# Ledger of designs, part 26: VH-VL binders against q58428r495to569

Target 1, 75 residues: q58428r495to569
Amino acid sequence: SGGKDINYIEVNYEIKKGSLFPPGFVDCNENISYNDEVVLIKDDTFLGIGRALMSGFEMKKAKHGALVNIRNVKS
Below, E stands for the ipSAE of ESMFold2; O stands for the ipSAE of OpenDDE; V2 stands for 0.75 times the mean of E and O plus 0.25 times the DockQ between their complexes.

## First folded at step 15 (VH-VL; framework fv_regdanvimab)

Design y1 (at its last look DockQ between E and O 0.83; V2 from the best seeds 0.68)
Fold by ESMFold2, look of step 15:
Structure y1 (fold): chain C 75 residues (1-75), chain A 124 residues (1-124), chain B 110 residues (1-110)
Amino acid sequence: as target 1 above (75 residues)
Amino acid sequence: QITLKESGPTLVKPTQTLTLTCSFSGFSLTTSGMGVGWIRQPPGKALEWLALIDWDDDKYHTTSLKTRLTISKDTSKNQVVLTMTNMDPVDTATYYCAREYYDYWSGSDAFDIWGQGTTVTVSS
Amino acid sequence: ELVLTQPPSVSAAPGQKVTISCSGSSSNIENNYVSWYQQLPGTAPKLLIYDNNKRPSGIPDRFSGSKSGTSATLGITGLQTGDEADYYCGTWDSYKRAYVFGGGTELTVL
């Protein structure tokens, strides 16, 4: 449990539709499960929506492979 | 010239532990993005990825064999070792080691150089 | 059950074109880079295509790759008898945290 209700993923860049890989990842709710809908944020600003490709716990330590399928990005 | 070569026993008995060594030259596992993986191929069947160890010592194993596989490296000797416990006749295969080139920043990922393979028979 | 599905075999005459499909999921083909490997009879596999559609040095441009959604395709034009081989797709699976290969496709040139 990360202690938060929201399935957030914090990133360090302005996202595009596609895949989030580890270099763009900052932090997330560790309680995210595979295939959960997630919200992507940067500096508390909503950027878009995606689907988790692994658990939040695994995202925090992953160095290999895509973490999130980014489906929708804010204009 | 980059090369990889598999070595180890060609015959093991059921229940024994198989130990295979991949000896490589022309690259180092201290270099960012470099890894060595093991892939097997039973006679007349498809390739099956088994395990991978990368430059920063992260290890990955195929889920179905995770409890039977151990992978390790000796960077000073340019060697990677695969150990598989509790061998069974269905594990009879040609075992390959291959270099994985992975670009952390782009996510590019491929097995670009392969060894010749070593055939291991599991028989009583 | 294989995580990546390929047709077991394909065939065509010399000079013609074939395509080989590879079907997967969002955790592998859709979101990770796809590679293709050629295995000539009695030899080790060789990298043929990487990053979905890129060709290593020495691979002729008759070999091409593409990806759409959860499917990838290898294309081979100008077929030659030397192209008879098994062809495998491969990619990382983010959920399994493992590399996966397709079941392989045997190409016959008649």
Scores: ipSAE 0.790, ipTM 0.927, lowest interface PAE 0.7, mean pLDDT 93
Fold by OpenDDE, look of step 15:
Structure y1 (fold): chain C 75 residues (1-75), chain A 124 residues (1-124), chain B 110 residues (1-110)
Amino acid sequence: as target 1 above (75 residues)
Amino acid sequence: QITLKESGPTLVKPTQTLTLTCSFSGFSLTTSGMGVGWIRQPPGKALEWLALIDWDDDKYHTTSLKTRLTISKDTSKNQVVLTMTNMDPVDTATYYCAREYYDYWSGSDAFDIWGQGTTVTVSS
Amino acid sequence: ELVLTQPPSVSAAPGQKVTISCSGSSSNIENNYVSWYQQLPGTAPKLLIYDNNKRPSGIPDRFSGSKSGTSATLGITGLQTGDEADYYCGTWDSYKRAYVFGGGTELTVL
């Protein structure tokens, strides 16, 4: 889907507004920067939009803290 | 029962290096979600987080003191060591080690068990 | 450098209710779990509230926590003299990749 054509974050669960933590994180664009708008996807399905709290590179190795502020969830 | 205890010198001269050891029992730093952090508190002042080391040997430091701080663990001894270089009188404080319980699934994060603290005075 | 802001002091009479605020930002309070710590005079801090609003075993339900946006609040009802202490909020900051404490609030029971 179109989610992977932009700053995407792949997750392994059905998201809700709030925070994405490392266990829910699967993959992302390493080029994501802090404060970037990101698209949350699961199995190539758009789930919602959030804002990155760190770079994509840092997300991939993060063990502590929220990775993304999830602001909009597709209904 | 979970316990942590700080040990090290209580008097340090300016420019010297402080080495503190946190000895703990009742849990292991091989267990996912476990971490040990150091927090200090100058007399009459607020708590200040210094550093954290977790089960995966990831290390975190407060930015303001990052160049002066080193944290390491010896899992076999259930010890965490904090080293702080170039000590100054302003670094006089009670230094605590505490267990960080991080629920790696939910994101839950808190220092749930604390040592009694050790007072370190920096003076010539 | 202080990331979380607390009122320096609050006071109330026994039996009353008090609230202690903790103000932060999106990278910490808004997106991470907030904890509260009680520090009785001359003692080490003790975990009072975790995960925004959960109480560890042994903490009475007079203590409560809440979070909204970039702010967290500690509530204490039925204030007792033994509640006189310093209270600190704390949380992880995702951007700084650091744990951060508030400046602390001194609670005086009148």
Scores: ipSAE 0.466, ipTM 0.890, lowest interface PAE 1.0, mean pLDDT 93
ESMFold2 (binder alone), look of step 15: mean pLDDT 92; pTM 0.947

Design y2 (at its last look DockQ between E and O 0.81; V2 from the best seeds 0.00; counts 0 for: pae O 4.1 > 2)
Fold by ESMFold2, look of step 15:
Structure y2 (fold): chain C 75 residues (1-75), chain A 124 residues (1-124), chain B 110 residues (1-110)
Amino acid sequence: as target 1 above (75 residues)
Amino acid sequence: QITLKESGPTLVKPTQTLTLTCSFSGFSLTTSGMGVGWIRQPPGKALEWLALIDYDDDKYHTTSLKTRLTISKDTSKNQVVLTMTNMDPVDTATYYCAREYYDFWSGSYAFDIWGQGTTVTVSS
Amino acid sequence: ELVLTQPPSVSAAPGQKVTISCSGSSSNIENNYVSWYQQLPGTAPKLLIYDNNKRPSGIPDRFSGSKSGTSATLGITGLQTGDEADYYCGTWDSYKRAYVFGGGTELTVL
């Protein structure tokens, strides 16, 4: 669709406040930069908001370390 | 049981290349979550992480020394090799190799087993 | 300047309690697991605490760890002269894509 301009991060689980690690990661906008505000989604459903701890390009390759600081989770 | 041991020259001249070998036993770098890192400690100073290579051949280097460091492994010999170019007297330190244990699913991460270290002096 | 900041030294009498702080940032301590390492005089470092607050086998429960925000704390109770050592915090830094250690804290038992 045209979602690549939105700072989205797709995850595979129901998130909680804290850290997103690589096993929970599915895909993201590669153009995300460190410290950008990001939107976490699962199956096109908004789950919450976080801040990027690395670039989107690096998130797609990362095996070590948290990818996102999850700040807010939709109830 | 699980052991790591550093080997290589203990004295090098400025501008020379240092090559250190970490020989380990009791684990394999073909095992998911295993890695070997290099940490140095100048006399009387803090630990400084240098580089890491994992089971999947991913490599990481400290930013300040990235252009001087090369890390590689020989999984069949249970060895990891660190090469540092253009040695300077400030690089005089004890060099440790240590096992990185990383659990991909939990995010658990530590240097859980360390070698005894090898002291490298850089002098004219 | 170090990425992770620790006090350079702490001291206490035998039997007392000490705490050692480690201050970092969102890309390291806040969002990644913290480890603590003990380095006895003339020896290699040894893992004391991993995953913020867990002890490896053989580490007595008088060593403890905790984390809040961008700060981590090592606690040592029942202090013994054999605890005189340097203590380092360490964690992965997601932004630097590198492991980072604190500057170390020298513990003296008086």
Scores: ipSAE 0.649, ipTM 0.905, lowest interface PAE 1.1, mean pLDDT 92
Fold by OpenDDE, look of step 15:
Structure y2 (fold): chain C 75 residues (1-75), chain A 124 residues (1-124), chain B 110 residues (1-110)
Amino acid sequence: as target 1 above (75 residues)
Amino acid sequence: QITLKESGPTLVKPTQTLTLTCSFSGFSLTTSGMGVGWIRQPPGKALEWLALIDYDDDKYHTTSLKTRLTISKDTSKNQVVLTMTNMDPVDTATYYCAREYYDFWSGSYAFDIWGQGTTVTVSS
Amino acid sequence: ELVLTQPPSVSAAPGQKVTISCSGSSSNIENNYVSWYQQLPGTAPKLLIYDNNKRPSGIPDRFSGSKSGTSATLGITGLQTGDEADYYCGTWDSYKRAYVFGGGTELTVL
C-alpha cells in the first residue's frame, strides 16, 4: 500500500487518537525521524496519521513510553 | 511482600565515586515489565529521577548526569547497582531505589514500591 | 531542569477539596501516563495515582487523577490532616527517554 512507501508504522490493533505504545508496535521503516509524520497501518490497511516521538530505529527497540502521537484516525 | 533497600556509603568526599546498591525481594528482574530506578532528593528539594534498568537490561539515564552515571543489575542476587562519578557537595541527597511497574500491554509506567532511601553527604 | 511544573504550595481546611496541577508538554504528559506520588514528612514517596486516574490498593477514593492535553490534575476531597505532605507528578518523557518529576507541591492542612 501507499503507506509502506512513506513513513509507515505497522500496528497490531485498531488505533484511536492518543498514543502508540510498544505493545501495539509491529514494525516501521527505520528512516523515520523524530517529529516526522507517519502513517499507521494494519495488515496493509491504512488506519491513520501520527507524529513520531522517536526515530524508527529507536522504535524497534523501545520498551517504555509512547512511540507515536496518533492525531488522525480513519473513520 | 515487595521490598527494596538501598545500601552504600553515607559519606563521600568530593571527586570520589559513589556506589549504591539496591537489594530487593518479592519480585525478579527476570519478569517482564519489571524494572528498578534510582531517584534522589536533595534536602528540602524535589525528587529527581536518575536512572532506570529493566528486565531486558535496557538502561536509561537522565541526560544531565549521563556521563557520570552507570546502572547495572545482578538478577541472581536481586540487586541493582548505581555508580556516580566525580561527586560534588551539590550531589548531597537522599537516594531512593524504586520498582518500576511497566504494564506491557497498556504502556503504563510508575514507581509503585520505594525503598526507604539512604542519605549520602558529599563533604571534604 | 524542571520539565513538569507544579504549584509550589496549596492549602485548605479539613473537609475541603483541593486540586494540584501538573503542567508538561507533548513529549511527556500528553502522550504518556501520569503518576502521582505522596511524600509524608520524613518518609519515602508513595505511589498515589497511576495511569492518569487509577488508585493503587489502599488509596482511598478521596484521591483522584485526571489528564487533559499537556496538563494533569490531582484532586483530594474530604481533606484530612494526615494528607499534609508533598505531592509530585511524574511521567515518562518520550523525547528525552527519561522519567520526569514535577517540582512538587506542598499541601498544608489549615
Scores: ipSAE 0.027, ipTM 0.797, lowest interface PAE 4.1, mean pLDDT 91
ESMFold2 (binder alone), look of step 15: mean pLDDT 92; pTM 0.945

Design y3 (at its last look DockQ between E and O 0.77; V2 from the best seeds 0.00; counts 0 for: pae O 6.7 > 2)
Fold by ESMFold2, look of step 15:
Structure y3 (fold): chain C 75 residues (1-75), chain A 124 residues (1-124), chain B 110 residues (1-110)
Amino acid sequence: as target 1 above (75 residues)
Amino acid sequence: QITLKESGPTLVKPTQTLTLTCSFSGFSLTTSGMGVGWIRQPPGKALEWLALIDYDDDKYHTTSLKTRLTISKDTSKNQVVLTMTNMDPVDTATYYCAREYYDFWSGSLAFDIWGQGTTVTVSS
Amino acid sequence: ELVLTQPPSVSAAPGQKVTISCSGSSSNIENNYVSWYQQLPGTAPKLLIYDNNKRPSGIPDRFSGSKSGTSATLGITGLQTGDEADYYCGTWDSYKRAYVFGGGTELTVL
């Protein structure tokens, strides 16, 4: 569908530059591939951009390791 | 005191399956954040991580050996078992088990307590 | 074909300082916690540094760790002959979903 073409990652907290670990993760586009540029959102609000460290499919079940390298944070 | 000890055969023939047992005390795999991993070291060579199993029964295996490795636990016996199929002389190594400490919330992860290792030779 | 690269050997005189590097990638060193392990001759490895720069109980403060980008560094000051050992970095690799070790560094105190 139209929204699912975006490489989004939904988080549950106000992010900072660094690493997204599983406790902060809510959901994502399963079609994200390793090393894709991703958009981080919370409550439908853009927070920043990062790079995927695994596929979106794997992010949804991962318990070990960082999911995303957060490159830039808005404001 | 926390201890881990490896046990199993010290000599296996090519093509056989190796079964190693890690017996541990001083912690439980029912405790959140606890796990046990297996690491090997061929004579004079570097450490190679093989597999781990955690308190939630999540399992991880090194990609290159994934089809040859099985890891399981018996929490009532404080044991973790590694099997490795189709042994070859290149698999000759000292095999260690080690406690994985993992903090889910912070992402902290290390192998903080190691067994003394058991040497397995694959020949004949 | 190592995921984490370390120099094969380093050396320095007693009382001096050395550093040991560990180079990796975004999926491991940059975004995951780095540990260092000491392996004295004929013994099992021992955890020396965890969480990039923290020391377990009993490890003296002349051992230190740091990380910048995709590289981590172990520092050892006040070298003693008892520090002669192999040193390994290790970390989780998010892409491989596996733990990875460096190739090891042999420290010689001359």
Scores: ipSAE 0.681, ipTM 0.916, lowest interface PAE 1.0, mean pLDDT 93
Fold by OpenDDE, look of step 15:
Structure y3 (fold): chain C 75 residues (1-75), chain A 124 residues (1-124), chain B 110 residues (1-110)
Amino acid sequence: as target 1 above (75 residues)
Amino acid sequence: QITLKESGPTLVKPTQTLTLTCSFSGFSLTTSGMGVGWIRQPPGKALEWLALIDYDDDKYHTTSLKTRLTISKDTSKNQVVLTMTNMDPVDTATYYCAREYYDFWSGSLAFDIWGQGTTVTVSS
Amino acid sequence: ELVLTQPPSVSAAPGQKVTISCSGSSSNIENNYVSWYQQLPGTAPKLLIYDNNKRPSGIPDRFSGSKSGTSATLGITGLQTGDEADYYCGTWDSYKRAYVFGGGTELTVL
């Protein structure tokens, strides 16, 4: 999918504007950097876009705090 | 009832290593969402977060003191230990341990229960 | 290296309302839940507000919290002499992977 061709984050819920926290995180590109634009996807479905608050590598280890600031949600 | 209590030396000489123990009851660090953090407060100054260890043995440290700080837990003893090397008079403070509650589903985080604190003086 | 900024002091007479501001950034206040702590003189801090605007059991509804953008606010109505204390905001910083406190605000009841 188009979402996986760029910086993607796989989530396990239907997102809304706000923040993505570790419970909603499934997987991501490790090459994501802080402040990168990211695509949120669930089951290969595009959900929206956001801004990374840490690297992809750090996201995979994160237990506390927001991972992504969700900026736009597909309606 | 949930309680935390700090223990360790109250007087440390410069360059020595400080070891503080947080003994807690009423909860377990095997429980999801549970953690223990250390916060210090120099006399008349603001609270300063030092370190955090959670149920999953993830450790977090303040960047400025990361090389000097070590945090560990003994779940069986309900204890968390903080070690701080190369102590200096500027490290004189009341040191608190507090329970960190991390809501797994919401991502919320707060220190909801605090120990009484132990005063550590660094002096020759 | 304070990440969160608070006014150093506020004061008001009993019965009045006061607000304490807490200013941060996108990596902390904007994208994480804010907590507030009350520290009475000579005592350990106590959790006063969590999740931006929630009160733990035992905290009266005179205390309120709010957040907008990169700033949070603690409100205290019906000020009492017993409210004289230091108040700290705190939150997680996602970039630093650290918990951060404000510099604290000394509340004096006149």
Scores: ipSAE 0.022, ipTM 0.762, lowest interface PAE 6.7, mean pLDDT 91
ESMFold2 (binder alone), look of step 15: mean pLDDT 92; pTM 0.947

Design y4 (at its last look DockQ between E and O 0.58; V2 from the best seeds 0.44)
Fold by ESMFold2, look of step 15:
Structure y4 (fold): chain C 75 residues (1-75), chain A 124 residues (1-124), chain B 110 residues (1-110)
Amino acid sequence: as target 1 above (75 residues)
Amino acid sequence: QITLKESGPTLVKPTQTLTLTCSFSGFSLTTSGMGVGWIRQPPGKALEWLALIDYDDDKYHTTSLKTRLTISKDTSKNQVVLTMTNMDPVDTATYYCAREYYDFWSSSDAFDIWGQGTTVTVSS
Amino acid sequence: ELVLTQPPSVSAAPGQKVTISCSGSSSNIENNYVSWYQQLPGTAPKLLIYDNNKRPSGIPDRFSGSKSGTSATLGITGLQTGDEADYYCGTWDSYKRAYVFGGGTELTVL
């Protein structure tokens, strides 16, 4: 509902199941915690659901390793 | 051809600071996606990753040794330096530097080129 | 304690096949690319497999890699005495923000 309080992750590409890596990352809610369920969006459009592999603060700085395990992708 | 070579002292005393230099050629740490890491191996034991420095000067250290490790680079000399404080006999190992390359399509942190290693003994 | 678990040793006769397992978690093997390294006696490690299943130039296709869930496997067919070495899996761990190696597997060719 509230936008900023949602565990969102913005990406720059059309996702598929698997992992989100840093090159595909744009922005996120910094308050995401490890293992949280997250929603993946592109241009404010819902793309799918994933599970955080690090905190949102760390995602914004990361250059190594998967950020999110993408569990479900919108058809 | 890409090469890396470790240099530094082979014998240090307990409590001393170890400084190791990785000198490399055939690539630049100013190139996007390039990194250099340090890995050690105690005699007869497994590889242990220690630290990594990237092209844009981001640094990573193994958690258990974070307060003892410093990693830096000198891009004009094609060198990466590892400093490890308060050496202890348990730190006796062969120390390797290795190149890591990460790009969008590769998405890999693999160490594709390794130095020959330098053996450091910590003893009185 | 090891983050990535490998069997301490494996053995087989020349010409046979072996597999070496590497077991981890969602923060490492499941969601990150796995690499394998060969370390011949007295030498530095050498990259054998990267990106789960790709071989660098010069690595013969009798070496293969695969991954399922939180486990990765190195396969070696047509074993030769020159394959006697220690083998390590490695991958980034997203939670630890660190690279991790397995404990290593000693391959003996009998």
Scores: ipSAE 0.446, ipTM 0.870, lowest interface PAE 1.8, mean pLDDT 91
Fold by OpenDDE, look of step 15:
Structure y4 (fold): chain C 75 residues (1-75), chain A 124 residues (1-124), chain B 110 residues (1-110)
Amino acid sequence: as target 1 above (75 residues)
Amino acid sequence: QITLKESGPTLVKPTQTLTLTCSFSGFSLTTSGMGVGWIRQPPGKALEWLALIDYDDDKYHTTSLKTRLTISKDTSKNQVVLTMTNMDPVDTATYYCAREYYDFWSSSDAFDIWGQGTTVTVSS
Amino acid sequence: ELVLTQPPSVSAAPGQKVTISCSGSSSNIENNYVSWYQQLPGTAPKLLIYDNNKRPSGIPDRFSGSKSGTSATLGITGLQTGDEADYYCGTWDSYKRAYVFGGGTELTVL
């Protein structure tokens, strides 16, 4: 999918505008940097766009706090 | 039923080290999403978060007291220990331990169950 | 160094509605779940609201939570004498990587 061609974050739920937290996080591109635009995907389905609140590497380690600000959800 | 209980000295002299133990039941810190935090409250004052330890042994401390605080867990005993060095009368407070259950379907970044608290007085 | 700001006190008569505000910043309230705690006199705090607007089991629907931008609000309708307590907001701060509480609000039932 298009999401995997750029900065992607894989989630395990149907997202909505707001924030992504660790319980909903599955995987991501470690090359994501703070403030990068990211694509949210579930399996191979595009869900929306967000802004990274930390690096991809940090996201994989994070246990608390929001990982992404979800700005746009596919309708 | 989930319970937490604080234990330790109720009187500490200035410059001494405070060691508090949180004994809990009804849940395990081996379970994903589980954490235990410490919060204190000086008499007539606001709640102050001190530290948090989670199931993955990640530790978080309030910045202002980071050099004085140590948090650890003994999963086999269902205990979390807080150590605070160089105690001062300003550290007089009721100290609480509380559970954080960080789950997609549960409370996130919230302390959902609290101990009754233990009052610690720092005095010469 | 309080990160979250609450009014020090609010008051109302039984049956009325009150709101308690909690002001923070982008690193805490805006991007993280807000919780509210009720502390009755001489007791330990208990969770009142979590995830901005969810009520734990046993909490009546007279209590509500909302969040907008960098601020959160606790609403209490049908005020009862038993609601007289201190109320604290709290949330994770992503920048500090720490949990933070508000300064607390004393609710007096007139």
Scores: ipSAE 0.344, ipTM 0.870, lowest interface PAE 1.5, mean pLDDT 92
ESMFold2 (binder alone), look of step 15: mean pLDDT 92; pTM 0.945

Design y5 (at its last look DockQ between E and O 0.09; V2 from the best seeds 0.00; counts 0 for: pae O 7.1 > 2, placed apart)
Fold by OpenDDE, look of step 15:
Structure y5 (fold): chain C 75 residues (1-75), chain A 124 residues (1-124), chain B 110 residues (1-110)
Amino acid sequence: as target 1 above (75 residues)
Amino acid sequence: QITLKESGPTLVKPTQTLTLTCSFSGFSLTTSGMGVGWIRQPPGKALEWLALIDYDDDKYHTTSLKTRLTISKDTSKNQVVLTMTNMDPVDTATYYCAREYYDFWSGSHAFDIWGQGTTVTVSS
Amino acid sequence: ELVLTQPPSVSAAPGQKVTISCSGSSSNIENNYVSWYQQLPGTAPKLLIYDNNKRPSGIPDRFSGSKSGTSATLGITGLQTGDEADYYCGTWDSYKRAYVFGGGTELTVL
């Protein structure tokens, strides 16, 4: 699907400005690179944008530490 | 030159509400990355962060005092106001406002410029 | 409730080196940049170190910062009498969405 072609990160909560940690992480595009701008989504709904603190591949393996710096949250 | 200055009552009675104003110059809270925080310090004790308001009007409060604290800004006046309800003698402290700089790319938060502080005594 | 832990006091003679530790957790020190503040007696705090190891303008290179894991360290070399002060570490806590300070360290120059 077209959605998987973007730098998306799927989360399991409504998110707030700050950091995304592994407990809130569901899935992402593995092509994401460090410092990439990413789109946060939940249930196919746009939630906000952030900056990747590691690659998408690394995010899927991460057990601790911030994954994304959440920049803007949709209001 | 960047300056911040706290103003408000220096004596408050128990159960009363404290209202402090931070007047600043040399920067604007319309500028991305800018914020103003309040920090207090009881006599002979450690610094305690209270609240923060940033350029996006996002507000943050220490959990322990969240129900008692209100922070707001007037960008046109370059002022930030802190309100603290139900004051108690344990709230006696020097209250500082300080500029908080947030860098999105680093994710850093730092209070780089501080006011001189205002001493608030809570006593009957 | 202190989120960051510092030793309550350290002391050394002039010219010596001292280190001040700051211990936190994954939601604060590990994932966020650490700042250090110097508070001289009777004065407001001053930013001493930011972004773990950067010095603001006017801060001498005798002051250094480092971070590893959930801990940060302030280093002071060539200790001077004028360095006698309280030192606080601080950082953002992403979980609490709050700024947090350490308990402070009193540095005495012998």
Scores: ipSAE 0.020, ipTM 0.756, lowest interface PAE 7.1, mean pLDDT 92
Fold by ESMFold2, look of step 15:
Structure y5 (fold): chain C 75 residues (1-75), chain A 124 residues (1-124), chain B 110 residues (1-110)
Amino acid sequence: as target 1 above (75 residues)
Amino acid sequence: QITLKESGPTLVKPTQTLTLTCSFSGFSLTTSGMGVGWIRQPPGKALEWLALIDYDDDKYHTTSLKTRLTISKDTSKNQVVLTMTNMDPVDTATYYCAREYYDFWSGSHAFDIWGQGTTVTVSS
Amino acid sequence: ELVLTQPPSVSAAPGQKVTISCSGSSSNIENNYVSWYQQLPGTAPKLLIYDNNKRPSGIPDRFSGSKSGTSATLGITGLQTGDEADYYCGTWDSYKRAYVFGGGTELTVL
């Protein structure tokens, strides 16, 4: 929870490469911008890296469409 | 059987407001994942998505026309209404309503049943 | 310009195969599900393919869909004269928060 100035996205599942859709989303830094690189976490554990497909503010409200393109997943 | 039908004026003058009604049967906008969208097609041109309203009363509008479009629903009448202000001859098109199916959990999203369309001419 | 780009026309002989491409971006085709719509002359569009590669009931398996990266493809095999139509790809665009259609492709069966 600590790195509030980091472009984090909190998810509720073990991710794989592909798309993060709203059901897997928990919370994020609202200040994320479109195309920013983002860090995906679960229970404060680093899971991987992706690229934002919308702003963090919009992610918190989104019901339609992918939020993040997940590029790299920690093994 | 699921059906949608567009109704409204077929001729409007420039600057007037167009109001179109989509009347549908065989499904309800109280059902999760259901919505109704509006798509238009100018003569000989491509499809253009305009707006969408879902079962949860969330509304979406194409950015370029957002200030001109209003979408609403009457669930008890199985109707969705599109209003478009300040009509211009370039808005001459066939207007379709279509059922939107969106599965929140999978992200599946399509317009699976379409009305026959209504042609609206904007001319003096 | 259009968000999703399709060739304006394609053609092939009866019995042959044709493919129709649809090019987009990471905010639409790459990360969202793609649908294809058929519009026969003088009619409303109808859904041909959803979820990139699935067929609704009543659509024959001659129609197929696929996706790679930011590009989607509709395949039609065993072409028939009744397949002459306009074909549109469509998908949600996460950045625009809007549904988007391609510019359409006119299929001619020679």
Scores: ipSAE 0.643, ipTM 0.904, lowest interface PAE 1.2, mean pLDDT 92
ESMFold2 (binder alone), look of step 15: mean pLDDT 91; pTM 0.946

